# VH-VL binders against Stromal cell-derived factor 2-like protein (SDF2), part 14

Target 1, 181 residues: Stromal cell-derived factor 2-like protein (SDF2), of Arabidopsis thaliana (Mouse-ear cress) (q93ze8)
Amino acid sequence: VEITYGSAIKLMHEKTKFRLHSHDVPYGSGSGQQSVTGFPGVVDSNSYWIVKPVPGTTEKQGDAVKSGATIRLQHMKTRKWLHSHLHASPISGNLEVSCFGDDTNSDTGDHWKLIIEGSGKTWKQDQRVRLQHIDTSGYLHSHDKKYQRIAGGQQEVCGIREKKADNIWLAAEGVYLPLNE
Short names: E, the ipSAE of ESMFold2; O, the ipSAE of OpenDDE; V2, 0.75 times the mean of E and O plus 0.25 times the DockQ between their complexes.

## First folded at step 4 (VH-VL)

Design s12 (from mo12 with heavy chain S30D Y101F, light chain G96A; framework fv_mogamulizumab)
Fold by ESMFold2-Fast, scan of step 4:
Structure s12 (fold): chain C 181 residues (1-181), chain A 119 residues (1-119), chain B 112 residues (1-112)
Amino acid sequence: as target 1 above (181 residues)
Amino acid sequence: EVQLVESGGDLVQPGRSLRLSCAASGFTFDNYAMSWVRQAPGKGLEWVATISDSGSTTYYPDSVKGRFTISRDNAKNSLYLQMNSLRVEDTALYYCARETFLDYGMDVWGQGTLVTVSS
Amino acid sequence: DVLMTQSPLSLPVTPGEPASISCRSSQSIVHSEGNTYLEWYLQKPGQSPQLLIYKVSNRFSGVPDRFSGSGSGTDFTLKISRVEAEDVGVYYCMQATHWPYTFGQGTKVEIK
């Protein structure tokens, strides 16, 4: 199934099987912005992300997302954008990944390059992909480093500049908008 | 405005019961674990109870196990502490505080509600 | 239970001078996963406690950089590089690695 602009998707980290998750709990230090974590549950209303183009492009709802496109991912429930910047992530000290802005406020820190592994020309469900943050060059990354003070076991999500097995994600579940044309 | 407001503190005789409430506002209550921490007059802080964000797990020190019960109602954004078999040494200002799965501790505290256990 | 011991219990400080508070645990408070859940809280006169430092050395958002935490295993320190009048109050260390959570007895910082 094609992932089109306007689709709401869950991004599953290939190695850990955790889904990209956010809710309105801010980080305790660094940016103090809304946190982004890996969540182990499949049934999670806080793991949906809407695929959006960068402002000023010609992409429309229902258009396929091409390999190498610069996109934004909007957290469905909180309306904030997947974001990164030059703050340290809480556990590993890599690049912090957060949620920022709203429906009317977005900046270049919300821009991610879609990198499809292999020869695929457009983004499809269950394809192995990387998301590279434009401003920092960091790849969206997760690992088996968990928040442990209170039982929850949510995983750190961060950015790292090296290509590794731990930067591979799949669009697993979603509400997919039909392909135009 | 993120806020926690405790209520229910009173003067009670030993052996009686009292229920404390904490009203949360300005944040998504069910994203946070919640705790009660007490402070006897002129003394230090003592942790009393913690409840997970869903309410499925609770923790107590031995000093209150079997006498105190922490509970929450996420639909009402409310935290409770049921205190049974009260003792003079339970006299304290009782704070509610929120804490998160992100490992940074108790970042927001209420103003406290005073419980006095005396004959 | 893990006993948390602070020293000194009373710390009069001249404004602008540094202050240092020690906190020692009766056993290791390193979690099995490698994290150390040692926190520092400040209670200003007539106010509720406020979080200053978490996981030994991390300043909570909005806490001035004159506050720093350090330590490992069982021996921890809170430092204030230049004490200001607004820093007066009682400082508590707390461990959250082992149930039950336990606080130190508190260190009262006051201006000379």
Scores: ipSAE 0.642, ipTM 0.876, lowest interface PAE 1.6, mean pLDDT 93

Design s13 (from mo12 with heavy chain S30D M106F V108Y, light chain K55Y; framework fv_mogamulizumab; at its last look DockQ between E and O 0.85; V2 from the best seeds 0.00; counts 0 for: pae E 3.6 > 2)
Fold by ESMFold2-Fast, scan of step 4:
Parts: sequence; structure tokens; C-alpha cells
Structure s13 (fold): chain C 181 residues (1-181), chain A 119 residues (1-119), chain B 112 residues (1-112)
Amino acid sequence: as target 1 above (181 residues)
Amino acid sequence: EVQLVESGGDLVQPGRSLRLSCAASGFTFDNYAMSWVRQAPGKGLEWVATISDSGSTTYYPDSVKGRFTISRDNAKNSLYLQMNSLRVEDTALYYCARETYLDYGFDYWGQGTLVTVSS
Amino acid sequence: DVLMTQSPLSLPVTPGEPASISCRSSQSIVHSEGNTYLEWYLQKPGQSPQLLIYYVSNRFSGVPDRFSGSGSGTDFTLKISRVEAEDVGVYYCMQGTHWPYTFGQGTKVEIK
């Protein structure tokens, strides 16, 4: 199934099967912006991300997302954008990944390059992809490092500049907007 | 603006009970674990109890286990500490503090409510 | 229970001078998942405690960069590069790796 602009998707980390998640809880250090984690549950209302173009492009709702496109991912429930910058992630000290802004506030730190593994021309459900942050060159990354003190075991999500197996994500569950004809 | 306001502290005789409350505002209460931390007059800090964000899990040190019960009402943004069989050594200022699943400790504390246990 | 021992207990400092506080745990506070849950709190006179540092060395949002934490396993240090008048108070280390959570006995920082 084609993933089109305007679709709400869950991004599943291939290796760990955790979904990209955000919540109304800020990081304790670095930017102090809304945190992003990997969530182990299959059913989670806080794991939906709306696929949006960069402002000023010709892409419209229902258009296919091409390999190599620069996109934004908006957290559906909080309306904030998946974001990165030059702050350290809390556990590993890699690049911090956060949520920033709102429907009217977005900046270049919200821009991610979609890299489809292999020879696919457009983004499809269950395809292996990487998301490379434009400003930092960091790949959206997760790993076995977890927030474990009280409960939950949510995984750290961060950015790393090295291409690794832990940078692979799949668009899993979603509310897919039909492809324009 | 995060605000935690404790109440319920009083002078009470040994063996009696007290219930402390903490009213939370300015944040999504359901996203945070909550704790009680006490401080005896002129002494250091001592952790008393923690409750998970949903209320399903509670933790206590042996010194209060079986006597104190931590609970919460997420609909009312309120935290409670039921203290039974009070002892003179329970005399302290009792702080309400919040903690998140991101593991960065007690990021905000209330002003405290004083509990004095004496005859 | 994990015993947290601070040294010194009293630390008079001349303004602008550096200060260093030691915290030692009776056993390792490295969690089985690799995280070290070591925090530093400051309690200013007449005020509630405030979080300064977590995960040994991460500065909490809003905390000045003159505060730094370091250490591993059982031996931890809080450093203030240039002590200011507003830094007076009692500093506590705390471990959150093992239940029950335990605090050090506190270090009182005073202006000399």
C-alpha cells in the first residue's frame, strides 16, 4: 500500500518492533522539548505520525512520497513535528530527537530525508526505510537502551550519523489516504 | 506552570492515623509517577513511597511498609498518603514530588506539609 | 538498603572558588540495563529541594553550566566551577537504581 502525503502512520523499528512514540512529557536536559521514545505496545494512540511535505513544495494530499523526498512527520495527537538538533540524547549521548512546534510553527529542524532501501521509487507500507535528518545528517535510530527506572521499558530514540541496521524503520499500521490518480 | 500543593499535616498522638493530600496542576498528571519524600526537623531527605502513573504499582521502604498507603485519583489530579499506626519517628515535613518514565528523577517538589507525632 | 555517603558534610567556600562534593554508594548503582540512576539535588535555606543533575552527568533544564556531575559504579562527584552566593544550601545525592531509593546525608555549602 502506498503511503501518501496526509496519511497517518505508525513507524515500527525493524530490529526491536517498537513503534515511534511521543507524549506530553519534556526531556529533562538538552532542548527540554517534547520527548520521543520507542513504545513496545502494538495498540498505542500516541504512535501516529502524519506525513507532510516541506512548506513551499508542489506536493499535495494524496500524492505518493518519492524516494529521497524531504518530508516532515507531525505527531497526530500533539500536533508537534518530529525534530532533531545538536543536543545530547539522555542515555547514549547521541543526537537528541524531539517534537517541536505546532500547526503554525515549524523550522528546518523538522526536515527529514526519506531513504528507501533497495530500488523502490515511492514509499510503501512495510518497506525498509531510513529517515535522515537534514540539518544534522543523523539517521533516526533506536536500540536496546531503555528508560527502566519505574516501569515501561520505553526505548531511547536518537540520531546517529552512521548507517546501521538499527536505523531501519517500516511504516506499519496507519490510516492510509488513497493515492491520487 | 507546575504546581504541587500538600495538605493534611497536623499534630497527632502515637498510634493514630493521618491522610495527606497533594493537589497537582499545570501538567498532565496521568503522565507522571508520584512520590512522597519526608524530612525530619534538621535532618536529611528520606523517600517514603512511589506510585506509578496509572496507580497499578506502588513501592515502599521497610520503615513504612504495612502502615502507609500511597494512592492517586487521576480524574482529580490528586495524590494521597494514608498514614496508619503513626510513630514519633514519623515526625517530618512531607513533600509531594513528581517523576516521569524518562528517569530524570524528582523534577518538581511541593512546599511540604508538617506532620508532628507526639504525646 | 544502599547506603549513600557524602563528603564533606560541611563545605565553606569563598565566592568565585570551585567546590567539589563526593558521593559513594555501598554497592554498585549501575542498573542491569546499563543505566546509572544517580541524581544531585539542592535544597536552599527554607525552600524545597530542586533537581540539578540526573544520570550522573546530565544537567537538568535551567541548571547553570557551572554545575557538573561525573563518576561511575560507586564513586560520584558534583563540581561547581565558580560558587555564587545563590548556590548556598544543602546538596544531596540520591540513587534510584535499587529499591528503596536512598539519599546521602547532605553537604552544607556556605559562603566563607
Scores: ipSAE 0.716, ipTM 0.893, lowest interface PAE 1.2, mean pLDDT 93
Fold by ESMFold2, look of step 5:
Structure s13 (fold): chain C 181 residues (1-181), chain A 119 residues (1-119), chain B 112 residues (1-112)
Amino acid sequence: as target 1 above (181 residues)
Amino acid sequence: EVQLVESGGDLVQPGRSLRLSCAASGFTFDNYAMSWVRQAPGKGLEWVATISDSGSTTYYPDSVKGRFTISRDNAKNSLYLQMNSLRVEDTALYYCARETYLDYGFDYWGQGTLVTVSS
Amino acid sequence: DVLMTQSPLSLPVTPGEPASISCRSSQSIVHSEGNTYLEWYLQKPGQSPQLLIYYVSNRFSGVPDRFSGSGSGTDFTLKISRVEAEDVGVYYCMQGTHWPYTFGQGTKVEIK
């Protein structure tokens, strides 16, 4: 199924099966912005992300998302945007990935290039993709490094400039808005 | 602003029970794990108990295991410590502290509630 | 249990001078996944403890740059590059890698 602007989706890390997650808990260092992690369970209301275009473009709700498009991802529950910058991530010291802003406040740190693996021209469910941050060139990345002191063990999510197998994500569960045509 | 307010500390005889409360405000309580840490008068810090954000998992050192029970009520933004079979060595200022799945330690502490166990 | 041993236990300082506190664990506190859950807390006179450093060297939000943490394995250090009057109090290291969590015995930093 096509991923369209306006769809609310979960992004699953291919290797570990953890879903991109956020909630109202700031990082203790770096930016101090809202944390982004990988969550181990499928049933999680904090793993939904709304696909949005960059402001001032012609893309609208229901349009397909083309390979190479610059997009934003809004955390559904907190309304903040998936974000990155040059601050260090807490565990690995890679590029910090956070949530920033609100419904009316967004900046260029919220912009991600969609890279579809293979020959696909538009983003579809279960397709292997990468998300490359525009400002830092870091790929959205995760790994087996976990926050491990408390049961439930969420994974660190970060940005890495190297293209690696661990930067592959799939659109999994979600509410997919109908395609415009 | 984040606030943690402990209550329920008292002077009690050995062998008795006491229940401590911690009222939380200024943050989304059910996003955080919570802990109790104590400090005997003039002494250092000792970790006492931790409870996960949902309340499903609890942890204790051997010094209190089987005697103390940590619990929480997320609807009331409250953390509790039930202390049974109290001993003189349990005499301490008991702090409520919060912790996250981000493992950056105890980022906010209450002012403590004093428990004195004496004949 | 992991024993955390601090040295010195008392550290008189002159304001403006550096200070250094050692913390040693009875066994490695490097988690099998690579994380080292070593933290430093400051308890100022009459106050609750406050977090300074986590993961050995990460300064917690709002902690001044004059505080730095270092170390690995079993040997850890907190440094204050230039002590200020507001830095007096008792400093504790804590390990969170192994249950139970354990604190060092504390280092009292005070003005000479």
Scores: ipSAE 0.324, ipTM 0.770, lowest interface PAE 3.6, mean pLDDT 91
Fold by OpenDDE, look of step 5:
Structure s13 (fold): chain C 181 residues (1-181), chain A 119 residues (1-119), chain B 112 residues (1-112)
Amino acid sequence: as target 1 above (181 residues)
Amino acid sequence: EVQLVESGGDLVQPGRSLRLSCAASGFTFDNYAMSWVRQAPGKGLEWVATISDSGSTTYYPDSVKGRFTISRDNAKNSLYLQMNSLRVEDTALYYCARETYLDYGFDYWGQGTLVTVSS
Amino acid sequence: DVLMTQSPLSLPVTPGEPASISCRSSQSIVHSEGNTYLEWYLQKPGQSPQLLIYYVSNRFSGVPDRFSGSGSGTDFTLKISRVEAEDVGVYYCMQGTHWPYTFGQGTKVEIK
């Protein structure tokens, strides 16, 4: 299945199988913005992200997402954008990944470069990809470090500039819009 | 603006029961665990109870286990503490406190409600 | 139960001078999965407690950078690089790794 702009997808961390997750809970440090974590459950309404183009580009809903494209991911429920900056993540001290803004408020901190592993030219379901943050050069990253105290078990999601196996994500569950012909 | 407002504190005799309430506003209540922490007059802080975001799990210290029950109504953004078999040593200011799955502790506290247990 | 022991219990400080508070746990408060849930709270006179530090060394939002936390295992420290009048109050460490949660006795910081 082709991942098209406008599709609502879950991003699954390849190594841990956790899904990229967010909801209305701010970080206690760093930016204080809405937190982003890895959620272990497959069924979760807070793990859907809408693939969006960068404003001013020619890409539109239904278009394929090309390798090397700069994209935005909007959290479906809270309407905030997947975001990163130089603030330290709370557990590992890596680059903080958060959710920022809304339908009318976005900045360059919301921009991620899609990098498809292998020879693929367009983004597809279950395809190994990396998301590299444009401003910080950090890759969307997760690891076995978890929040554990209350309702624990969620992984830390952060940015790291080093290219590692823990930077690989796959579009897993989702609602995919038809490809524009 | 996050707000926690406790109520229900009173003067009661030992052995009596009392129910405290905490009204929460300014945040998505069911995203957070909630706790009660008490402070005896002129003394330090003592954790009393914690309830998970969904209410499915509760935690108590031995000092109140079997006597106190923490509960919540997420539809009403409310936290409760049912206190039975009250003792003189339960006399304290009882704080409602918010706790998140992000593990950074009690980030918001109410002003507290005073419970006095005296003969 | 994990016993949290603070020292000193009373700390008079001259404004502008540094302050240091120690917190020792009776056993390790490192979670089995590796996290250390050590928090510092400040209760200013007539107010409710407020969170200062979590995860040993993370400053809570809005907390001035003159506050810092450090330590590992069973020994932890809160430092104030330059004490200000608004820093007066009782400081508590708390471990959130083991049930039940336990607080230190509190350290009363006052201006000389």
Scores: ipSAE 0.792, ipTM 0.913, lowest interface PAE 0.7, mean pLDDT 95
ESMFold2 (binder alone), look of step 5: mean pLDDT 94; pTM 0.954

Design s15 (from mo12 with heavy chain T50Y L102F, light chain H31D; framework fv_mogamulizumab)
Fold by ESMFold2-Fast, scan of step 4:
Order: sequence, then C-alpha cells, then structure tokens
Structure s15 (fold): chain C 181 residues (1-181), chain A 119 residues (1-119), chain B 112 residues (1-112)
Amino acid sequence: as target 1 above (181 residues)
Amino acid sequence: EVQLVESGGDLVQPGRSLRLSCAASGFTFSNYAMSWVRQAPGKGLEWVAYISDSGSTTYYPDSVKGRFTISRDNAKNSLYLQMNSLRVEDTALYYCARETYFDYGMDVWGQGTLVTVSS
Amino acid sequence: DVLMTQSPLSLPVTPGEPASISCRSSQSIVDSEGNTYLEWYLQKPGQSPQLLIYKVSNRFSGVPDRFSGSGSGTDFTLKISRVEAEDVGVYYCMQGTHWPYTFGQGTKVEIK
C-alpha cells in the first residue's frame, strides 16, 4: 500500500519489531521534551504518526511520498512533531529523539529525510527505509537497550550518524489515505 | 500542575481494614506505573506496593503481601490501597508516588495520609 | 531482600562546607544487562521525599549541580560540594534493581 501525505502510520523497527511510540511523558534528562521510545506491542494507540510535508511545499493530502523527500512526522495523539537535537539520549548517550511543538509550532529540528533502501521511487507499506534528521544528520535508530526498571521494557530510540542495520524501519499498521489520481 | 493527593488515613483498631485513595492530576495517569511508600513516625521510608500502568502487574514486599492490595482506575485518575488485617506496625504516613517511565525513580510524591493502628 | 546501609546516620555540616554520604548494598545491584538502579531522595523537614539522583550518577531535572552521585556494584556515594541551608533534611538511597525495592535507613543532614 502506498503511503501518502496525511496517512497515519505505525513505524516498526525492523531488527527489534518494536513500534515507534510517544506519550505525554517528558525526558528527565537532556531537553526535557516529550519522550520517544520503542513499544513492544502491536495494539498501541500511542504509536500512530501522521505523515506531513515541510511547510511551504506544494505537497498535498493524498500525494505519494517520494524517496529522498524531506518530511515531518506528527504524533497523532499529542500533535507534537518527531524531533531531534544535540542533547544526549538517556541510555546510550547518542542523539536525543523527542517530540516538539504542536499544530502551529514546528521548526527545522522536525525535518527528516526519507531514504528508501533499494530502488523504490515512492514510500510503500513494509518497505525498508531510513529517516535521517536534516539538522544533525543522525539516523532514527533503536536497539535492544531497554528501560529496564519495572515500569520499563520499552526500548531507547535515538539518532546516530552511522548507517547500521539498527536504523531500518518499516511502515506497518496504519490508516492509509488513498493515493491522488 | 502535576500533583498527587492522598486521602483515607484514619485511626483504626488492630485487625480492621482501611482503604486509601490517591487522586492524580496534571499528567496522563494511565502512562505511569505507581507505588505506595510508607514512613512510620520518626523512621525511614519503606516501599509497600507497585502497580503497572495498565494495572495488570502488582508487586508487594512480604511484610504486606496477602493483606494489602493495590489497584487503580485510569478513567478516574485514581490509585488505591486496600489494607486488611491491620497491625500496629502498619502505623505510618502513606505516600503515593509516580514511577518515572525511563528508569529515573519516583519523581512525583503526594503529601501523604496518616494511618494510625492502635489498641 | 537487599539491605541498604547508609553512613553516617547524622551529619552536622557548617554552611558552605562539603558533605558526603555513603550507601552500601548487601549484594550487587547491577542487573544482568549492566544497569544499576541506585537513586537518592531528599526529604526536607515536613515535606514529601524528592528525587535527586537516578542510576547512580545522573541528576534529576532541576537538581542543583552541587549534588553528585558516584559508585558501582555495592558501594555508592552522594556528595554535596557546598551545603546550603535549603539542603537540610534526611537523605535516602534506594535500590530498584531487585524486588522488593529497599531504602537505606536515612542520613540526617543538619546545619551546625
């Protein structure tokens, strides 16, 4: 299925099978912004992200997302943008990934380059992709490093500047907006 | 804005029951695991109960296991501690505390509610 | 259960001088993945406990940089580089690695 602007998707980390997750819980370190983690369950209302273009572009709802496009991902439940910056992530000390802003507040720290692995021209469900943060060059990354203390079990999500198997994601479940004709 | 408010503490006789409540506000209660921690007059802190964010997992120390039950109502943003077969040594100020999601510990505590068990 | 032992239990300090509190666990509180869930809490007179330090050495949000934690395995230290009047209270270490969670007995910091 084609992933179009306006679609709400779940991003699954290929290696761990955890979904990209956020909630109304700030980091206790670094930026203090809303946290982003990997969630082990498939049924999770906090794992939906709306695919949006960068403001000021000609992209509209229902348009395909091309390989190499600069996009934003809006957390559906909290309306905040997937964000990164030069703060350290809690477990590994890599680049912190957070959620920032709202429907009217967004900055360049919310911009991610979609990189489709292989020869695909547009983003499709279950394609292997990377998301590279524009300002830091960090790839959206997760790994088998968990927040272990009993409330935990969720995995760290961070940014790293090296291409690794651990920065491959797939668009899994979603409410997919039909492709414009 | 973020706060926890306990209630229900009272003077009770040994062997009786008491139910404590904790009202949460200013945050999404359903995203956090919660604990109860008590402090006997002039003594230190003692952890007495834990409940996961969904309520499906609970933990207790042996001193209260089988007598105390922790529960929550996420729709009402409320945490509870049902205390049965109360003993004199259960006399304490009882705090509810929010567990941080990222292994940071207990970052928000209520003011406490006093339970006195005396003959 | 893991026994947490603090020393000293009473620590009178002259304002502006440093203070150091020791915490020892009866067994290792490092989990199978190398994580150490050692926290420090401060209870000021008449107030609820507040989180100061988590995972041995990390300051919680809003905690002044004069507070620092260190240690490994079974031996941990909280240091206040220069004690201020507002730092008076009882300090507790706590381990969250093993069930049940256990606290140290507390160290009362007082101004001389």
Scores: ipSAE 0.106, ipTM 0.668, lowest interface PAE 4.4, mean pLDDT 90

Design s16 (from mo12 with heavy chain T50Y G105A, light chain N35Y; framework fv_mogamulizumab)
Fold by ESMFold2-Fast, scan of step 4:
Structure s16 (fold): chain C 181 residues (1-181), chain A 119 residues (1-119), chain B 112 residues (1-112)
Amino acid sequence: as target 1 above (181 residues)
Amino acid sequence: EVQLVESGGDLVQPGRSLRLSCAASGFTFSNYAMSWVRQAPGKGLEWVAYISDSGSTTYYPDSVKGRFTISRDNAKNSLYLQMNSLRVEDTALYYCARETYLDYAMDVWGQGTLVTVSS
Amino acid sequence: DVLMTQSPLSLPVTPGEPASISCRSSQSIVHSEGYTYLEWYLQKPGQSPQLLIYKVSNRFSGVPDRFSGSGSGTDFTLKISRVEAEDVGVYYCMQGTHWPYTFGQGTKVEIK
């Protein structure tokens, strides 16, 4: 199934099967911005992200997301944007990944390049992709480093500048908007 | 604003029981692990109880294990410490503290509630 | 239990001068996952403790950059590059890697 602008998706980390998750709790240092983790549960209402274009583009709701497009991911429940910057991540000390802004406040730190693995021209469900942060060149990354004292053991999400197997994500569950013709 | 407010401290005789409460506001209480930390008059800090965000996991040092029980009511944004078989050495100001999400450091502390155990 | 030992226990400092506090653990407090749960707390007179540093070297939000933490394994240091009057109080290190959590004895920083 085609992932279109306006679709709400869950991003699953291929290697760990955890979903990209956020909620209204900040990191304890660095940016102090809303935290982003990997959630181990099969059901999580805090793992939906709305696929949005960069402001000022011609993309409209229902348009396919092309390989190499610069996109934004808006956390559905908190309305904040998936964000990165030059602060250290809590466990590994890599690039911090957070949520920032709201429906009217967004900056270039919210911009991610969609990189489709292989020869696909547009983003499809269950397709292997990387998300590379524009400003830092860091790839959205997760690993088997868990926050042990949180029920269920949520995983660190961070950015790293090296391409690795741990940078692969899939659009899994979602509310998919129909493709425009 | 994020705040924790303790209550329940009192003057009690050795061997009696007391229950402390901590009211949380300004944040999603159910997402945070909580601790109780005490400080005897003029002395240092001593950790006495931990509870996970869901309440499923608790930890105690040997000095209070079997006598103190930490619990929480996430629907009421409340933390509790049930203290049984109180001893004079349990005399202290008792703080509740929130662990930072993901980093597990104690970033928010209440003002404390004084427990005095004497005859 | 992990014993946390601070040195010195009393540290009189002239305003504007640097201060350094040592904290040593009786065993390694490096977690099996590779991070170290060592924190520094400040208790100002008549106030509740406040978090300064977590995971050895990470400054908590709002903490001035004159505070820095460093160390590894069993040996940790808190430094204040230029002590100000508002920095007076008792400083505690704490380990959260092993149960039970343990605090150091405290270091009293005072002017003069």
Scores: ipSAE 0.240, ipTM 0.722, lowest interface PAE 4.4, mean pLDDT 91

Design s17 (from mo12 with heavy chain A33Y T50Y, light chain M94F; framework fv_mogamulizumab)
Fold by ESMFold2-Fast, scan of step 4:
Structure s17 (fold): chain C 181 residues (1-181), chain A 119 residues (1-119), chain B 112 residues (1-112)
Amino acid sequence: as target 1 above (181 residues)
Amino acid sequence: EVQLVESGGDLVQPGRSLRLSCAASGFTFSNYYMSWVRQAPGKGLEWVAYISDSGSTTYYPDSVKGRFTISRDNAKNSLYLQMNSLRVEDTALYYCARETYLDYGMDVWGQGTLVTVSS
Amino acid sequence: DVLMTQSPLSLPVTPGEPASISCRSSQSIVHSEGNTYLEWYLQKPGQSPQLLIYKVSNRFSGVPDRFSGSGSGTDFTLKISRVEAEDVGVYYCFQGTHWPYTFGQGTKVEIK
C-alpha cells in the first residue's frame, strides 16, 4: 500500500517493535519541548503521525511520497511536528527528538529526509526506511533504553548521525489516503 | 496554564473521615502519575500515596496503609484521597503532585489543603 | 523503608558564599538498570515545593547553573556555588528508587 501525503501512519521501530509515540508531556531538561518516545502497545491513539510536505512544494494530498523527499510528520492528536535540534537526549545523550509548533507554526527543524532502503521509488507500507533530520543529519533512532523509574517504561527516541540497524522504521498501521490518479 | 488545585481540608475530630480532591487543568491528566505529599505544621515533607496513570496501581507507606485510599477520575481531571480513621498525627497541609514516565520526578505541585485533626 | 538523612539541618550562609548539603541513604538507591533516582526539592517560605535536581546531577528546566548535584550509591551532595537571597528555604533530598518513596528531614538555608 502506498503511503501518500495526508495519510496518518504509525511508525514501528524494526528491531524493538515499539511505535513512535508522543503526548503533551515535556522533557525535564534540554529543550523542554513535548517528548517523543517508543510505545510498546499496538492500540495507541497517541502513535498516529500525518505525512505532510514541506511548505511551498507542489505536493498535494494523495500524492505518493518519493524516495529522498523532504517531509514533515505531524502528531495527529497534538498537531505538533516531529522535530530535532542540538539538545542532548535524556538517557543516552544523543540528539533530542521532540514535537514542536502547531498547524500554523513550523520551522526547518521539522524537516526529515525519507530514505528508502533498497531500490524503491515511493514509500510503501512495511517498507524499511530511515528518517534523516535535515538540520542535524541525525537519523531517527530508538533502542532498548527505557525510562525506568516507573515500571513498564517507554523507550528513548533520539537522533544519531551514523547509519545503524537501530535507525530502521516501518510504516505499520495507518489510515492511508488513496493514491491520486 | 498547568495547575493543580487541592480542596476538602477541614478541622475534624479523631476517628472521623475526610475526602480531599485535587483538580487538574492545563495538561492531559490521564498521561500523568499522581502523588499526595503532606507536611505537618513546621515539619518536613512525607509522601503518603501514589496512583498510576490508569488508576490500576497504588502505593502507600505503612503510616497510612489501610486508612487512606487514593483514586482518580480521568474523565473529570480529578484526583482524590479518602482518609479514614483520622489521627492527630495526620494533621498536615496536603499537596497533590504530578510525575511522568520520563524519570524527572514531581515537577508540578498544588497549593495544598490544610487538614487539622483535633478534639 | 529507606531512611534519608540530611546534614546540616540548619545552614546560615552569608550572601555570595557557597553552601553544601549532604544526603545519605540507609541503603543503595541505585536501580537495577543502573540509574539512581535521587532528587532535590526546594520549598521557599510560604510556597509549594519545587523540583531542582533529578537523577543525582541533572538540573530541571529553569534551574540556575549555580545549583549542582553529585554523589553515588548512598552519599549525595547538593551545592549552591553562590547563595542568593532568592535561595532561602528548606531543601529536601528524595529517593524514588524503592517503595515507599522517602524524603530527607530537610535543611533550612537562611541568610546570616
Scores: ipSAE 0.575, ipTM 0.850, lowest interface PAE 2.0, mean pLDDT 92

Design s18 (from mo12 with heavy chain T50V T100R, light chain N35D; framework fv_mogamulizumab)
Fold by ESMFold2-Fast, scan of step 4:
Structure s18 (fold): chain C 181 residues (1-181), chain A 119 residues (1-119), chain B 112 residues (1-112)
Amino acid sequence: as target 1 above (181 residues)
Amino acid sequence: EVQLVESGGDLVQPGRSLRLSCAASGFTFSNYAMSWVRQAPGKGLEWVAVISDSGSTTYYPDSVKGRFTISRDNAKNSLYLQMNSLRVEDTALYYCARERYLDYGMDVWGQGTLVTVSS
Amino acid sequence: DVLMTQSPLSLPVTPGEPASISCRSSQSIVHSEGDTYLEWYLQKPGQSPQLLIYKVSNRFSGVPDRFSGSGSGTDFTLKISRVEAEDVGVYYCMQGTHWPYTFGQGTKVEIK
């Protein structure tokens, strides 16, 4: 199934099977912006992200997302943008990944390059992809370092500049908008 | 406002069961690990149970393991403690508390609900 | 279980004077990933406990800077640089590194 602009998707980290998640709790360190984590459950209302273009482009709702496109991911429930910057992530000290802004406030720290692994020309459900942050060159990354001290807790999401197996994500569940004719 | 409100405390005879509830409001309940902590009259704090944000993982101290069960209903923003085979030593004020997921620590506590186990 | 031992258990203080509370664990409470989950809680008379310090030395939001935590491994200290009337209550240390979570016995801080 095609992932088009306007689709609401859940991003699953291939290695850990955790979904990209956010909520209205800020980081206690670094930027103090809304935190982004990996969530172990499949049924999670806080793990939907709306695929949006960079402002000022010709892309329309329902258009396919091409390999190499620069996109934004808006957290559906809080309306904030998946964001990164030069602050340290809380556990590993890598690049912090947060949520920033709102429906009317977005900056270049919200821009991510979609990299489809293999020869695919457009983004499809279950394809292996990387998301590389434009300003920092950091890849959206997760690992088994957890925030909660109880087992089954949420995992750190951060950015790393190294291209590794553990920065592969899949668009798993979602509400997929029909592809434009 | 962020709030936790406990209920269900009662006077009960040894060997009986009781279920406590904790109603959460003002925050996204499903994002937080939750604990029950008790305090016997005039005594210190004793941790009773913890449950992960999803509800998939629970831990108990040996004093209540096998007798108490912590559970949650994220759709109802509610936390529960099922207490079976109650003993006089379980007499205490029972607090529910929210655990921070990034820096840890129990930052929000309810007012407590009193459980008295007596013949 | 990790035993948490506080000293003193009773601490009468003259207003404006400093106070210091010790907390010792029966074994190291440093987590395998390097963090130490040592917390301090204050229970004011008739109130629920409140978080003061997390991860040994970090003040929780809204906690005055006269409170400070320090320590490592098995030995921890909570200091109040100048005790005020509103600081009266029972102070508890807690470890969250090993299961089960365990609290110290509590230190009652009172005004002389």
Scores: ipSAE 0.153, ipTM 0.653, lowest interface PAE 2.9, mean pLDDT 90

